# VH-VL binders against q0atu2: the designs that were tried, part 285

Target 1, 119 residues: q0atu2
Amino acid sequence: MLDKKARIRTSREYRNVFEKGKRLSGRFLIIYYVENALDNNRFGFITNKKIGMAVIRNRIKRQLRAIVREYQGQVKNKHDIVLVARAGIGKSSFEGMEKDYIAIMKKAGLFARNANKID
Short names: E, the ipSAE of ESMFold2; O, the ipSAE of OpenDDE; V2, 0.75 times the mean of E and O plus 0.25 times the DockQ between their complexes.

## First folded at step 14 (VH-VL)

Design jc7 (framework fv_recibokibart; at its last fold request DockQ between E and O 0.78; V2 from the best seeds 0.87)
Fold by ESMFold2, fold request of step 18:
Structure jc7 (fold): chain C 119 residues (1-119), chain A 123 residues (1-123), chain B 108 residues (1-108)
Amino acid sequence: as target 1 above (119 residues)
Amino acid sequence: QVQLVQSGAEVKKPGASVKVSCKASGYTFTEYWMHWAKQAPGQGLEWIGEINPDLGDTNYAQKFQGRVTMTRDTSISTAYMELSRLRSDDTAVYYCARDTGSLFYPTGHFDYWGQGTLVTVSS
Amino acid sequence: QIVLTQSPGTLSLSPGERATLSCRASQSVSSSYLHWYQQKPGQAPRLWIYEASSRATGIPDRFSGSGSGTDFTLTISRLEPEDFATYYCQQYESDPYTFGQGTKLEIK
């Protein structure tokens, strides 16, 4: 079952995050994030062709979605968040991406292990 | 050169479905939003919806919700729009059009359009 | 949804004249999200003016766009025979990304 309400689905919504969002870089990821007018979070993903071949890009997309899904309950609500894969992410392990995600989400003040979120 | 080439004209009966294709060339298909629009005879343009060709996510105008399905096949750089339960006021030219910006910074204006596909619903 | 109302519906003029085409929005639209297209019979629309005032590639400087908020204008300073077509405005402020009903610019 996939929660469509937790996805950024329109081009205009992506543009809003790019224009209005705060930016934080990690080792493998960049996040852009901005408050929304909803009661929930929405996530978007950008994995351009410079990352690697289609097989690699598809693996990265699946792994990033899995990471976001795993920690979704700990993310402060009312944010639109776009994950941008950096060059070199294809050489990272799943665990490396996961650690990077946790670190940048904590630095942004969006993710803390002792926080509780209800979606 | 960027091109969007659509499938040929179709004649359908009320209640049927139609699937229009839009084959992209001359650019990286998965890096730009794709849009679809309708133009009924003698009428203006009406936006139907959009698809993120990389992720497959779609967004439809409310009046088409429940009858339209947009898909794509990235292996052949082709977008599709399917309209079901056709009725006479679905007679129109249907266009695909490309956003000029990136997936993360779309511009909302369309620099390349397909040639259009006439769908006629009669009888 | 945001309704775009273009006026006039039909504008009959001769080559050499100045044309003024109006687009009024039912809600405020950022200039970054207001665009214009030209369409000739039997052809797909062509991007003409983007972000209210920027000319698309290859569009002559006799075309200019202006306006903000709810009122936008496309001006052709001196009409050429190839300028006679239908012009549409379009907004990207919010989905559905609506078009105006068009202004047909025809030879008098």
Scores: ipSAE 0.874, ipTM 0.937, lowest interface PAE 0.5, mean pLDDT 92
Fold by OpenDDE, fold request of step 18:
Structure jc7 (fold): chain C 119 residues (1-119), chain A 123 residues (1-123), chain B 108 residues (1-108)
Amino acid sequence: as target 1 above (119 residues)
Amino acid sequence: QVQLVQSGAEVKKPGASVKVSCKASGYTFTEYWMHWAKQAPGQGLEWIGEINPDLGDTNYAQKFQGRVTMTRDTSISTAYMELSRLRSDDTAVYYCARDTGSLFYPTGHFDYWGQGTLVTVSS
Amino acid sequence: QIVLTQSPGTLSLSPGERATLSCRASQSVSSSYLHWYQQKPGQAPRLWIYEASSRATGIPDRFSGSGSGTDFTLTISRLEPEDFATYYCQQYESDPYTFGQGTKLEIK
């Protein structure tokens, strides 16, 4: 799991991202992102039964957290970012999911200029 | 139909702990925030905290921080609220309640409630 | 925290009369985050009005909600016997969730 301070943990925080954030859709992920008043980024994750059974959802959550952790140091600070898993993600590979994450984060302009693991 | 069914009444001694359960049915348990509220005899409602049933993240009112623990078992669609170091003023009916909106789109109001669990703390 | 103060504490009226319940917030609350519940003795609360002015499913049109900023009102145009209960307002403009202390609507 991500550190507590790196997680969106309250209903109000999720609501804030939805109401005030920007939305971008990838093949397997939708991201909502908004600036926060903190010195760090916070991540949220949304999975639902449309992506598959509990075993699949748990796998997807684990993989998404792994991806987020891997690239966390290359993401611009002061953002709340919610990742919403799309229905097709259950059939995707880890690599496919990772590529989708990188692509959508690039499109959002959320990676730092000196990021080197995103190519 | 959506239902929240809570565990039965409890009688505890001061200093003990109590764990109340709330079994959800009629909807996808992991897709809605679950809340807990306290109502002392003849008094109003007091919010205790919330839990994200999918991720397990919790948020507690300051008054209960350090004494309350909210958990869930997704395999049986059940939420739990444990209150430790009980004292007489913990005597109350405790309710679980579902947020009307989904996890990402919470509304901040509660459309379904458990029937309540009476917890009596007496020496 | 945002404190919600309801008035009056007790309201004694007869069937057929008009009831006006007030909920005042210690600071501004968006209408989207102000809600009302009805509770009868021995029962759990029931969502009644949400987002200040929207009636929950199955709630009669004699009930209405209004207000903005710090002042909100629940109105019952013509009281029915089943309307006598305790009503609570609730907000989530900011942490923590808070309830008003309630207004008990009792039969005169």
Scores: ipSAE 0.920, ipTM 0.958, lowest interface PAE 0.5, mean pLDDT 96
ESMFold2, look of step 14: ipSAE 0.838; ipTM 0.919
ESMFold2 (binder alone), look of step 14: mean pLDDT 93; pTM 0.943
OpenDDE, look of step 14: ipSAE 0.906; ipTM 0.953
ESMFold2, fold request of step 18: ipSAE 0.866, 0.869; ipTM 0.932, 0.933
ESMFold2 (binder alone), fold request of step 18: mean pLDDT 94, 94, 94; pTM 0.945, 0.945, 0.945
OpenDDE, fold request of step 18: ipSAE 0.919, 0.918; ipTM 0.958, 0.957

Design jc8 (framework fv_recibokibart; at its last fold request DockQ between E and O 0.81; V2 from the best seeds 0.88)
Fold by OpenDDE, fold request of step 18:
Parts: structure tokens; C-alpha cells; sequence
Structure jc8 (fold): chain C 119 residues (1-119), chain A 123 residues (1-123), chain B 108 residues (1-108)
């Protein structure tokens, strides 16, 4: 699990990202992102029953958190980012999910210029 | 239909703890924020806190921080609110309430409420 | 925190009369974040007006909400016997969620 300070934890924080953030869609993920006034990034995760049963949702959440942690140091700071899992993600591999995350984050311009793990 | 059914009335001594349950049905439990509110006898409503049932993240009012713990069991669509170190002014009806919007699209208002749980704290 | 002050504390009226309930915020609140509830004795609160002026499902059109900034109003054009209850305003412009202290609408 991500550190508390690295998580979006309140309904107001999620609402803020939805209302003021930008949206980009990938194959398995949709990301909403907005600048925050902090020195760190915060991540939120949205899963629903459309992606599968509880076991699948739990797996997806675990995998998404792992991906976020792996690339966290290469993401531009001062952003609130919400990852929304799409219906097809339940049938995706970890590698496929990771590639989708990298692609969508690149498209959003959220990786730092010196990022080297995204190729 | 959406329903929130809370546990029965509790009588506790000062210093004890109480854990109130709220069982949800008629909707997907993990897709809506769950809130808790306090209402002392003859008084108004007071917000206690919220929980994200999918991730378990919580946010409490400062007044209750350090004494309140909100949890959930997704396998039985049940939310819990535990209040510790009880004192006489904790005597109240406690409500669970669902946010009208979904997790990512919360509205900030509550469309469904539990029937309430009376907690009496007396020596 | 944002403090919501409702007035009057108690409003005594008769069926058929017009009721005006006020909710004043200590700081500006977006209309999308100001809501009203009705509560009767022994019952849980019920969502009544949301987004300052939208009636919840099943709420009669004799109820209306208005206002912006720091001043909001709930109006009942012609009181029915079932309308006598306590009404609370509520906001989530910022943490924490807060309620007004309520206005008790009682029959004269």
C-alpha cells in the first residue's frame, strides 16, 4: 500500500480531481490529473464491479499500486492523479497494464524529462 | 431498494468502547462513500467521518480523531464505527449515511440513511 | 470549519401559510455544496434539497431552495400538515462536513 501522504483519501480530494483535472483514456486505464499545492504526488484508485468479481478487483488494485510505486520517482511532482480501471483490465496481464500506464502517463506529460524506466 | 440497517442500541460505561455496524444492501457497497453522523438527544446533526469502502481510507472530524475508527467488511457489505474512551457526552443516536454520488464522483450529500443506533453512556 | 447558522431556531406556523427558513454560512459556499434535510422525531434525516435548489426525488414542488454565497433559503409556499419537522442545512465546500443547528417548524 502507498504511504498515506501519497494517497488521495477524502471524498473532497477525489471530487476536486474530477472537477478540475484533465482526463486521458488508455486501453485499460483512465487517468484524471490536476496540480496540487503540495510537495508530493497523491494517487487515487477507482475500481467497480464492471471489471470483475471482488477477487479480480483486489488483484487489479494490488497491481496498480505496484505499478504506481515502481514509477513514482519518475513522475513530475505536485500532482493529484486518479487511476480509473476500465472494464477490460480484468483480463489484462500485468505487463499489459504496465504498458498502458506508461503510455497514458507519457501522453499526459507527467513523467520527468530524466525518466529512464519508461522506455 | 437501497437499505442501510444498523445494529441495536448499546449501553456502555464511561471509558468503554462501542462498535456500531451498518449493513448495506440494494447497491454495490464498495462504490459509494459511507459517512457517519452523531445526534445527541434533542440536538442537531454532527458529522463524524467518512470511509472509502473499496480502499479503506478514512477521514475523521478533528473532534473525534484519536477516538473513532471506521472500518468495513466488504464480504458482507458492512461498515463499522468504533468509538473508544466513551464519556457521557457521547450519548447519542449514531447514523450511517451513503453519499449520493459514487466514489470518484461524490456529491457531498447523503441520499440514504441507517435507522440510527442509540448509544447510552452512563456510570 | 464552515459554520452554518440557521434562523429562526423555531418557526411556529399554521397549515396553508408560507414558511421561509434561512441558512447562513460563515464563508462562501458553492451552490453545488449546500444541501437541506428534513427530519421528523424518531426518524433518520431525509435528503430534501440538494445543490441549493434541486428537489430530491419525491419532494413536492411547494418546496424550493435558493441562494448563493453565504445566504441560502428553503421556502415552503403552502404548508401541509406533513411538512412540520426539523430542517437542517449541510455543506461540504471544505473539510469537515458541517450541518446547521436546525430550524424546527412546528404547528401553531
Amino acid sequence: as target 1 above (119 residues)
Amino acid sequence: QVQLVQSGAEVKKPGASVKVSCKASGYTFTEYWMHWAKQAPGQGLEWIGEINPDLGDTNYAQKFQGRVTMTRDTSISTAYMELSRLRSDDTAVYYCARDTGTLFYPTGHFDYWGQGTLVTVSS
Amino acid sequence: QIVLTQSPGTLSLSPGERATLSCRASQSVSSSYLHWYQQKPGQAPRLWIYDASSRATGIPDRFSGSGSGTDFTLTISRLEPEDFATYYCQQYESDPYTFGQGTKLEIK
Scores: ipSAE 0.920, ipTM 0.958, lowest interface PAE 0.5, mean pLDDT 96
Fold by ESMFold2, fold request of step 18:
Parts: structure tokens; C-alpha cells; sequence
Structure jc8 (fold): chain C 119 residues (1-119), chain A 123 residues (1-123), chain B 108 residues (1-108)
């Protein structure tokens, strides 16, 4: 699970990402992202009933958190990032979601070339 | 018809804990932030904290941090607020309230409130 | 934390009069994050005005909200008997999402 500091935890913070963030769509995911004033990244997750029943939604949430945790060290710092699950994500495999996440994060320019420094 | 129905009044001794429930109906419980507020007798409203009922993440006002725990049970659409190490100045009506906006676009104003739960702390 | 100071604490007026309730913030608050509630004794608060100036569903047009920055006002153009209550402002600019201490509008 993502550490408490790496999660968007307040309603006001979610609203800020919605209002001020850039949006980029992939096959299964949409990301919203905005620079923050912290030294670290924070991640948020949005899944709704349109994805499927609770069992399906819980699986998707678990898998997205695992993907984000796996790649968080490669993400440029100082960003608030919200992952929005698209309606068709329930038919995706873990590998499919992971590939989509990598592609969309690359397109957004959010992966760091030098993990020790800000580019 | 949106309703928030809270548990009944409680009388507690100093040092005890209280857990107030807030049962939601008439809407999808996990799609809206839930907030809790305190109102001491004859006093104004004080925000305690909020919970994302989908993910379970919480955010508390600093003065309650360490004594308050907000939880929920999505299977029965119920939010909970537990306050520990009670003092006499915790005597108040406690309200749950729902944000009018969604989890990703909350509005920060509350359209539905529970009826309030009186917690009395006395020895 | 942002402190909201309401004035007056108590306002005594008669039906038919105009009421002006003030809410002053310790820091600037966007109009989108300043809201008003009405509360009567023994009842939960009710959302009254949101986004500084928008009336909640079912709120009569004699109520209006205005202001920006640090100074916000709730105005009742012509008081009716049901309007006598306590009114609270609330901010959502930053957590903790504070309320003002209230203005009690009472009948003379």
C-alpha cells in the first residue's frame, strides 16, 4: 500500500487536482496531474459504480495501488496525480493496466530520467 | 430521499470512549465525502474531520488528532466517529454531514446533515 | 487555520426589516469556498447560501449573499417570522474547514 504521505487524503486536495490539473487519457485510465508545493508525489484514485460490482471495483483499486507503488520511484517529484478508472477497465488484466499506466505516464512526461535529480 | 440517521444520545464518564454512527440512505454512500462537526451547548459549529468512504482515507482537524478515529462500513452504508479519552469539554452534539459534490469534485458545502447525537461527559 | 469572525453576535430586528450579517476571514477566501448555513434550536444546520452568493434549493430570493476576499455578507431584504435563527458562515479554502461563531437573528 502507498505510504500515508504519498496519498491524496483530503477532499480539498482532490478538488484542486480536478480544477487545476492537466488531463491525459489512456485505454483504461485517465490521469489528472498538477504540480504541488511538496518535496514528494501524492496519488489519488477514483473508481465508480459504472466499473462493476464491489468485488470488481475492489480488485481494480488494489491493482492500481500496486502498479503505482511499483513505479513511484520513477515519477518526477512534486506532483499530485489522480488515476481515474475508465468504464472498460474491469475487462483489463493487471498487465494491461500496468502497460496503460506506463504509456500514459510517459506521454505526460512524468517519469524522471535521473531519479536523483529534477530534470 | 437522502437521509443521515445517527445513533442515540450517550452519557459517558471522563476517560471513556464513545462511538457515534451515521447511517446513510437514498444515495450511493461511497461516492460522497462524509464530514463530522461538533457543537457544544450554546456554542457554534466546529469541524472535526472528513472521510473518503470509498478508500477509507481520513483527515482530522489538528486539535482532534490522536483522539478521533473515523471509519465506515460500506456494506451497511454507515460512517462512524470514535472519540477517546473523553473530557468534560467534549460534551456536545456531534453531527455527520455529506458533501454535495463527488469524491473527485467535492464542493465543500454540506446539503444533508444527521439529526445530531448528544454526548454528555460527566462523573 | 482560517478564522471566520461573524458580526454582530446577536441582531435584534422586527419582521419587515432588512438584516445584514457579516463574515470576515483572517485570510482571503475564494467565493467558491464561502458558504452559509441556517440553524434553528434543536435542529441540524441547513445549507442556505453556497459559493458566496448562490441560494441552496428552496431558499427564498429575499436572501442574498455577496462579498469577496476577506469580507462576506448575507442580506435578508425583508424579514419574515421564519427567518429568525442563527446563521453560520463556513470556509473550504483550506483545512480545517472552519465555521464562524454564528450570528443569532432574534425577534425584537
Amino acid sequence: as target 1 above (119 residues)
Amino acid sequence: QVQLVQSGAEVKKPGASVKVSCKASGYTFTEYWMHWAKQAPGQGLEWIGEINPDLGDTNYAQKFQGRVTMTRDTSISTAYMELSRLRSDDTAVYYCARDTGTLFYPTGHFDYWGQGTLVTVSS
Amino acid sequence: QIVLTQSPGTLSLSPGERATLSCRASQSVSSSYLHWYQQKPGQAPRLWIYDASSRATGIPDRFSGSGSGTDFTLTISRLEPEDFATYYCQQYESDPYTFGQGTKLEIK
Scores: ipSAE 0.876, ipTM 0.936, lowest interface PAE 0.5, mean pLDDT 93
ESMFold2, look of step 14: ipSAE 0.860; ipTM 0.928
ESMFold2 (binder alone), look of step 14: mean pLDDT 93; pTM 0.943
OpenDDE, look of step 14: ipSAE 0.910; ipTM 0.954
ESMFold2, fold request of step 18: ipSAE 0.872, 0.871; ipTM 0.934, 0.934
ESMFold2 (binder alone), fold request of step 18: mean pLDDT 93, 93, 93; pTM 0.943, 0.943, 0.942
OpenDDE, fold request of step 18: ipSAE 0.912, 0.918; ipTM 0.954, 0.957

Design jc9 (framework fv_recibokibart; at its last look DockQ between E and O 0.84; V2 from the best seeds 0.87)
Fold by OpenDDE, look of step 14:
Parts: structure tokens; C-alpha cells; sequence
Structure jc9 (fold): chain C 119 residues (1-119), chain A 123 residues (1-123), chain B 108 residues (1-108)
């Protein structure tokens, strides 16, 4: 799991991202992102029942955390980013999800210039 | 028909722990932040903390940190607040309350409340 | 933390009168983060006004909320018997959530 410091953990923090952040939609993910005043990035996650039953949601949660963790070091600093899982994500492969994440993050311009794992 | 139903009154000794439950119905439990508030007899409302029922993330008021634990069982749409090392000044009615906005847009105000659980701490 | 101070502590009025309840914040609070609740004895609080000036569902027109910055007001234009209760303001401009100490509106 992501370090607590790298997590959006309060309703206020989530609210701030949704109110002030930009929104981009991918195939399986929607991201909301906004600059923060910290030295680190924080990630939040939104899942709902449209994704599927509990077993599926839990799997998606684990996979999302894994993806975020994998590319965490390549994301531009000082951002709060919330990942919202879309309904179709429950039927996606991990690779498909990862590809979607990379694509949407690139579109958002959130990867650092020296990022190597995104190409 | 959103409804929050809390567990019954509790009587505890100082130093003991109490765990209050809040069963939610009429909406998707995991899609709204759940909050807890304290109201001592004849006193006002005091915010204790919040929990994200989906991910389990919690945020507590500093006053209760180290003594309060909020959890949830999504299989039965139930939130729990456990308060340990009870003191006499913990005697109060405890409420669970739902954030009006979904996890997508939490509002920071509470539209539905449980009926309250009286916790009495006495020697 | 942001401290909300309500005044007066107790307000004694008769039905038909105008009631003005004040909520003062120790620092500026956005209107979107200032809310009011009504509570009657033995009952849970009920959302009354949200976003400083928006009435919750089912709240009569005689209730109004106003204010900005550090000063907020709940006004009841013409008191009805059922309006006598305790009113709390609440903010979440910043951590933690805080409530005012309440204003008890009692019948004279």
C-alpha cells in the first residue's frame, strides 16, 4: 500500500481535488488532479458498485494501488491526484488498466520529462 | 429512505472500551463518508472523526487520536466507532452522520444522522 | 482550528417574532463550508441551512441564512412554535470539523 503521506485521506482533501482540479477521462479511469503545496504527491481512489461485486472491486483496488506505486516516482511532484474507476474497469486486464493509466497521465502532462517506464 | 441505525445504550467503567455500531440502509454505504460526533449531556456537538467506508481511511480529531478507532464492515453496511480508555467525560450521546455528498463530491455537511447512542461512563 | 462562536447563547422570543442567530468564525470561512443544524431535545441534529444560505429540503421559507467571511446569520422571519430548538453552525473550511456551541431558541 502507498505510504499514508502519499495518500489523500480526508474528505476535505478529496473535495478540494474535485472542486479545483482538472478532469480527464480514459477508457477505464477518470483522473482529477490539482497542484498541492506539498513536496510530495498524494493519490486518492474512488470505486463504486458499478465496477462489480466486492471481489472485483477489491481486485481493482489492489491493481490500482500497484499501478500508482509502480509509476509514483515518475509523476511530477506537488500534485493531488484522484483516480476514479469507471464501470468497465472490472472487465479489464491489468495491462489494459496500466496502459489506460499511462495514457491518461500523459495526456494530463503529469509525468516527469525523464520518465522512462511510460514509453 | 436513507437510514442510520445505531446500537443501544452502553454503560461502562472508567478504563474500559466501548464500540458503537451504525448500520446504514437506503443508499450505497461505501459511497459516502461517514462521520461521528459527540454530544455530552446538555452540551453542543463535537466532531470526532470520519471514515471512508470504501477504502477504510480515517481522519480523527486531535482530541480523540490514540483513543478512537473507526472501522466498517461493508458486507453489512455498518460503521463502528470504538473509544478506549474511557473516562467520565466520555459520557455522551454519540452520533453517526453521513456526508451529504458522495465520495465523488463530499460536501462537508451531514444530511442523515443516526438516532444516537448514549454511552455512560461511571465508577 | 476554526472556532465558531454563536450568539446569543439563549434567545427567548415569542411566536410571531423575528429571530436572528449569529455565528462568528475565528477566521474566514467560505460560504460553501458554513452550515446550520436544528436540534430538538432527545433528537438527532437535522441539517437546516447549507452553503451559508441554502435551505435544506423541507425547510420553510421563513428560514434564511446569510453572511460571509467571519460573520454568518440564521434568520427566522416569523417564529412558529415548532421553530423553538437549538441551532448549531458548523464549518469545514479547514481541519477539523467544528461546530458552534449552539444557540437555544426558547419560547418566552
Amino acid sequence: as target 1 above (119 residues)
Amino acid sequence: QVQLVQSGAEVKKPGASVKVSCKASGYTFTEYWMHWAKQAPGQGLEWIGEINPDWGDTNYAQKFQGRVTMTRDTSISTAYMELSRLRSDDTAVYYCARDTGSLFYPTGYFDYWGQGTLVTVSS
Amino acid sequence: QIVLTQSPGTLSLSPGERATLSCRASQSVSSSYLHWYQQKPGQAPRLWIYDASSRATGIPDRFSGSGSGTDFTLTISRLEPEDFATYYCQQYESDPYTFGQGTKLEIK
Scores: ipSAE 0.904, ipTM 0.953, lowest interface PAE 0.5, mean pLDDT 95
Fold by ESMFold2, look of step 14:
Structure jc9 (fold): chain C 119 residues (1-119), chain A 123 residues (1-123), chain B 108 residues (1-108)
Amino acid sequence: as target 1 above (119 residues)
Amino acid sequence: QVQLVQSGAEVKKPGASVKVSCKASGYTFTEYWMHWAKQAPGQGLEWIGEINPDWGDTNYAQKFQGRVTMTRDTSISTAYMELSRLRSDDTAVYYCARDTGSLFYPTGYFDYWGQGTLVTVSS
Amino acid sequence: QIVLTQSPGTLSLSPGERATLSCRASQSVSSSYLHWYQQKPGQAPRLWIYDASSRATGIPDRFSGSGSGTDFTLTISRLEPEDFATYYCQQYESDPYTFGQGTKLEIK
């Protein structure tokens, strides 16, 4: 999955992203992002019980981790990024989630060259 | 009513491990950060670490890094703190405590505390 | 890490007196990240003051918190018998989220 260096692991860091981050909404995801003082990116995730039953919720978590891991090398460094799952994400396919992630990350200007071709 | 109920007192020998449980009720367990603190007899509070009970991410004070493991079981709304390679200065009451805010907007102060679990380490 | 030093370590006063408890931080702490707890023997700590100056639910207005930067105080304007306890400050500016060593407020 993601290395611990690439995760937002502290409650204080989540609060910082909430307070200082820019926000962009997609169909299934919202991202919050802010520059950090590191040389790398860190990713966090916010999900809730409204997504669905445990099987569905665990599937969404696996898929979100996989999507972030797939594209993490293409994300411009020095950002803390929190992905917030919207209530309707439980009805999404992996492909739908992936396309939503690519679109909002591109709109945020966080992808490097050629990220658009992943569509 | 929000409650945090911890496992009972433990007596351990040096070198052993202890695993303290903290069962939450009266709220959605996965929506608040959980913290653990130590209080040695007659002494003050010392923060050990925190866990995001939804995603499992943990963050430990450096003093405990390598000896502490925090886990949870969301199916029974229970957090755990395991401390290994026990020594005499680990004798203390251990508390779980819940952040007042959400996972994304934690407040950093703790409105609900477990009753504490006394761990005694003696030869 | 941020060290919180409370003074005095023990404060011996009588009911009716004013108490002033000090918490000094080794680095600046935002008021939004400085909190106070009360603890009585055999009990878990209780949230008392949050965000440096806001009273938790049910805390009487004889308790007030103030300060900013590195210097914070908890003031009890007129001590009641139930106020004799140990008080801890806590910071959330950065991990580890440290506590002060406590001020024991005891009956003289």
Scores: ipSAE 0.861, ipTM 0.928, lowest interface PAE 0.5, mean pLDDT 92
ESMFold2 (binder alone), look of step 14: mean pLDDT 93; pTM 0.940

Design yc0 (framework fv_dusigitumab; at its last look DockQ between E and O 0.07; V2 from the best seeds 0.00; counts 0 for: pae E 10.4 > 2, placed apart)
Fold by ESMFold2, look of step 14:
Structure yc0 (fold): chain C 119 residues (1-119), chain A 122 residues (1-122), chain B 111 residues (1-111)
Amino acid sequence: as target 1 above (119 residues)
Amino acid sequence: QVQLVQSGAEVKKPGASVKVSCKASGYTFTSYDINWVRQATGQGLEWMGWMNPDSGDTGYAQKFQGRVTMTRNTSISTAYMELSSLRSEDTAVYYCARDVGSDSGESYFDYWGQGTTVTVSS
Amino acid sequence: QSVLTQPPSVSAAPGQKVTISCSGSSSNIGYNYVSWYQQLPGTAPKLLIYDNNKRPSGIPDRFSGSKSGTSATLGITGLQTGDEADYYCGTWDSSLSAGYVFGGGTKLTVL
């Protein structure tokens, strides 16, 4: 589970990312991201009714949180990042969502130099 | 059969702009990013940026930020690169290339356009 | 000037083997997969190797790739006169100014 301090929680925090941040689209995801004034990253997740029923949306949120948790050690610090699920993400496998996340984060320049991930 | 066919050679004066087109065929245009790469005579390859044809999102090399615009028209499967405020050092062959790695987190260019020669002559 | 360093030229006789090196850093070759491109005189580049060591359809087995640490190597065996070309390594650079980078190119001469 992501820590409370690593979560975007308030409407003001989300608004700041959407209004001030950069936007980048992948196949299944859109990310919005902006530097913050903290010593850590924060993540937010958006799924809307176009994706499907509440059960499907909740499954996708859980899968995205798991992906973010797995790779959070590679993410450049001091960023607020919102992941928005695109319509059609429900047809993606977990692996497909994961690969899309990796690709879009690399293109955004959000993975840290000399990441300390070990196998 | 994947093809990327680029517009013809252009001669421009310093200070002008150029817009090069790249028409894709033989695949689903919106499924792969298009990258632009240039090469001055007798020189190496220089990456300029990428463009996602589905979203229109772009990422530009720092050197070209503020002078380059990459766009597309999905109805005719065509990507565009526009370079403004041209200088003599912008004389080069400009290539479009298809980026295969969008699903795997890798980036490599499996098909290239034939190149468009842009000459900036004072 | 190039972020990735390649020798400017290399040569060998027909039938021989040659290797071309590509040296980078942890933010590019060390972190990301390497590709190689062949550019025959007067033509567009052509993908030769992707994902460090994989060949696209139509590229013969005598072309090979490998990487170790922050360095990558293209190997060509059974050299033919038709292999005379410029060869470029390329990879994504995940540094603060993220983007794709090419080596400076290596001119292969088959003597």
Scores: ipSAE 0.007, ipTM 0.643, lowest interface PAE 10.4, mean pLDDT 87
Fold by OpenDDE, look of step 14:
Structure yc0 (fold): chain C 119 residues (1-119), chain A 122 residues (1-122), chain B 111 residues (1-111)
Amino acid sequence: as target 1 above (119 residues)
Amino acid sequence: QVQLVQSGAEVKKPGASVKVSCKASGYTFTSYDINWVRQATGQGLEWMGWMNPDSGDTGYAQKFQGRVTMTRNTSISTAYMELSSLRSEDTAVYYCARDVGSDSGESYFDYWGQGTTVTVSS
Amino acid sequence: QSVLTQPPSVSAAPGQKVTISCSGSSSNIGYNYVSWYQQLPGTAPKLLIYDNNKRPSGIPDRFSGSKSGTSATLGITGLQTGDEADYYCGTWDSSLSAGYVFGGGTKLTVL
């Protein structure tokens, strides 16, 4: 689980990302991202009923958090990033999900130049 | 003054594709999902899928998976539903409908298009 | 065939009350809000009830909805000839293949 400091937790924080941030769509994920005034990144995760049952949504959320945690040290600092799970993500593998995350984050230019796990 | 205006009737041969349009007005097009529902003559309503006009994300009923494509053109607030590999049982009236519960998945359709008749015959 | 089950038809005289049942399962009606649609002959469906028991603007209070467990009910009091139509229940299904589902429809005849 991500540290509390690394999580977007309030509706206000989410709203700020949606209103002021940029959006990019991947196969399984949509990301909204905006610079913050902090020294750390914060991540938010959104799943809805269109993905499936609560157990599926919770699984997806858990998997996304694991992916984000794995690559957290390679993401440029001072960003709020919200991951929105797309409907098809429920049928995706973890590896597919990870690949999509990496692809979309690269496209967004959110990885640090010295990142070594995103080749 | 919310309106969904669909394209005209279509007559297609088996194996062909049909693309029905649904132009939205009177509201922010990207704020509500568009759902497609069809109804064969004398039959009930059959849900086909949803499309998020903002993201372009879609979800299709399993029955139509691989054969239906839902898209949109945000510049003209128009949603499209394309059904390929048509067969006689695809003959029906096709409706687009606005979904108020787009984000939560708690869906209900408060506005409907007038319907588009698609006839598939050899 | 439909995921939600409705009686094929109901009938009553003007001024009477009718009820239309809609039965589902835990993954749909049991878990999600039910909506009802009225479809007059030759027209597109019209939203009648949403969120189990709420009426959109313009829908008279003669129409009511309720939900209990995995079943929903549409009530129509003071039946009018203009109420003759097909009525569909619908809800989101939160199963693995998440999607919207309709009942088979009920034809209401005003005698």
Scores: ipSAE 0.191, ipTM 0.787, lowest interface PAE 2.4, mean pLDDT 92
ESMFold2 (binder alone), look of step 14: mean pLDDT 93; pTM 0.956

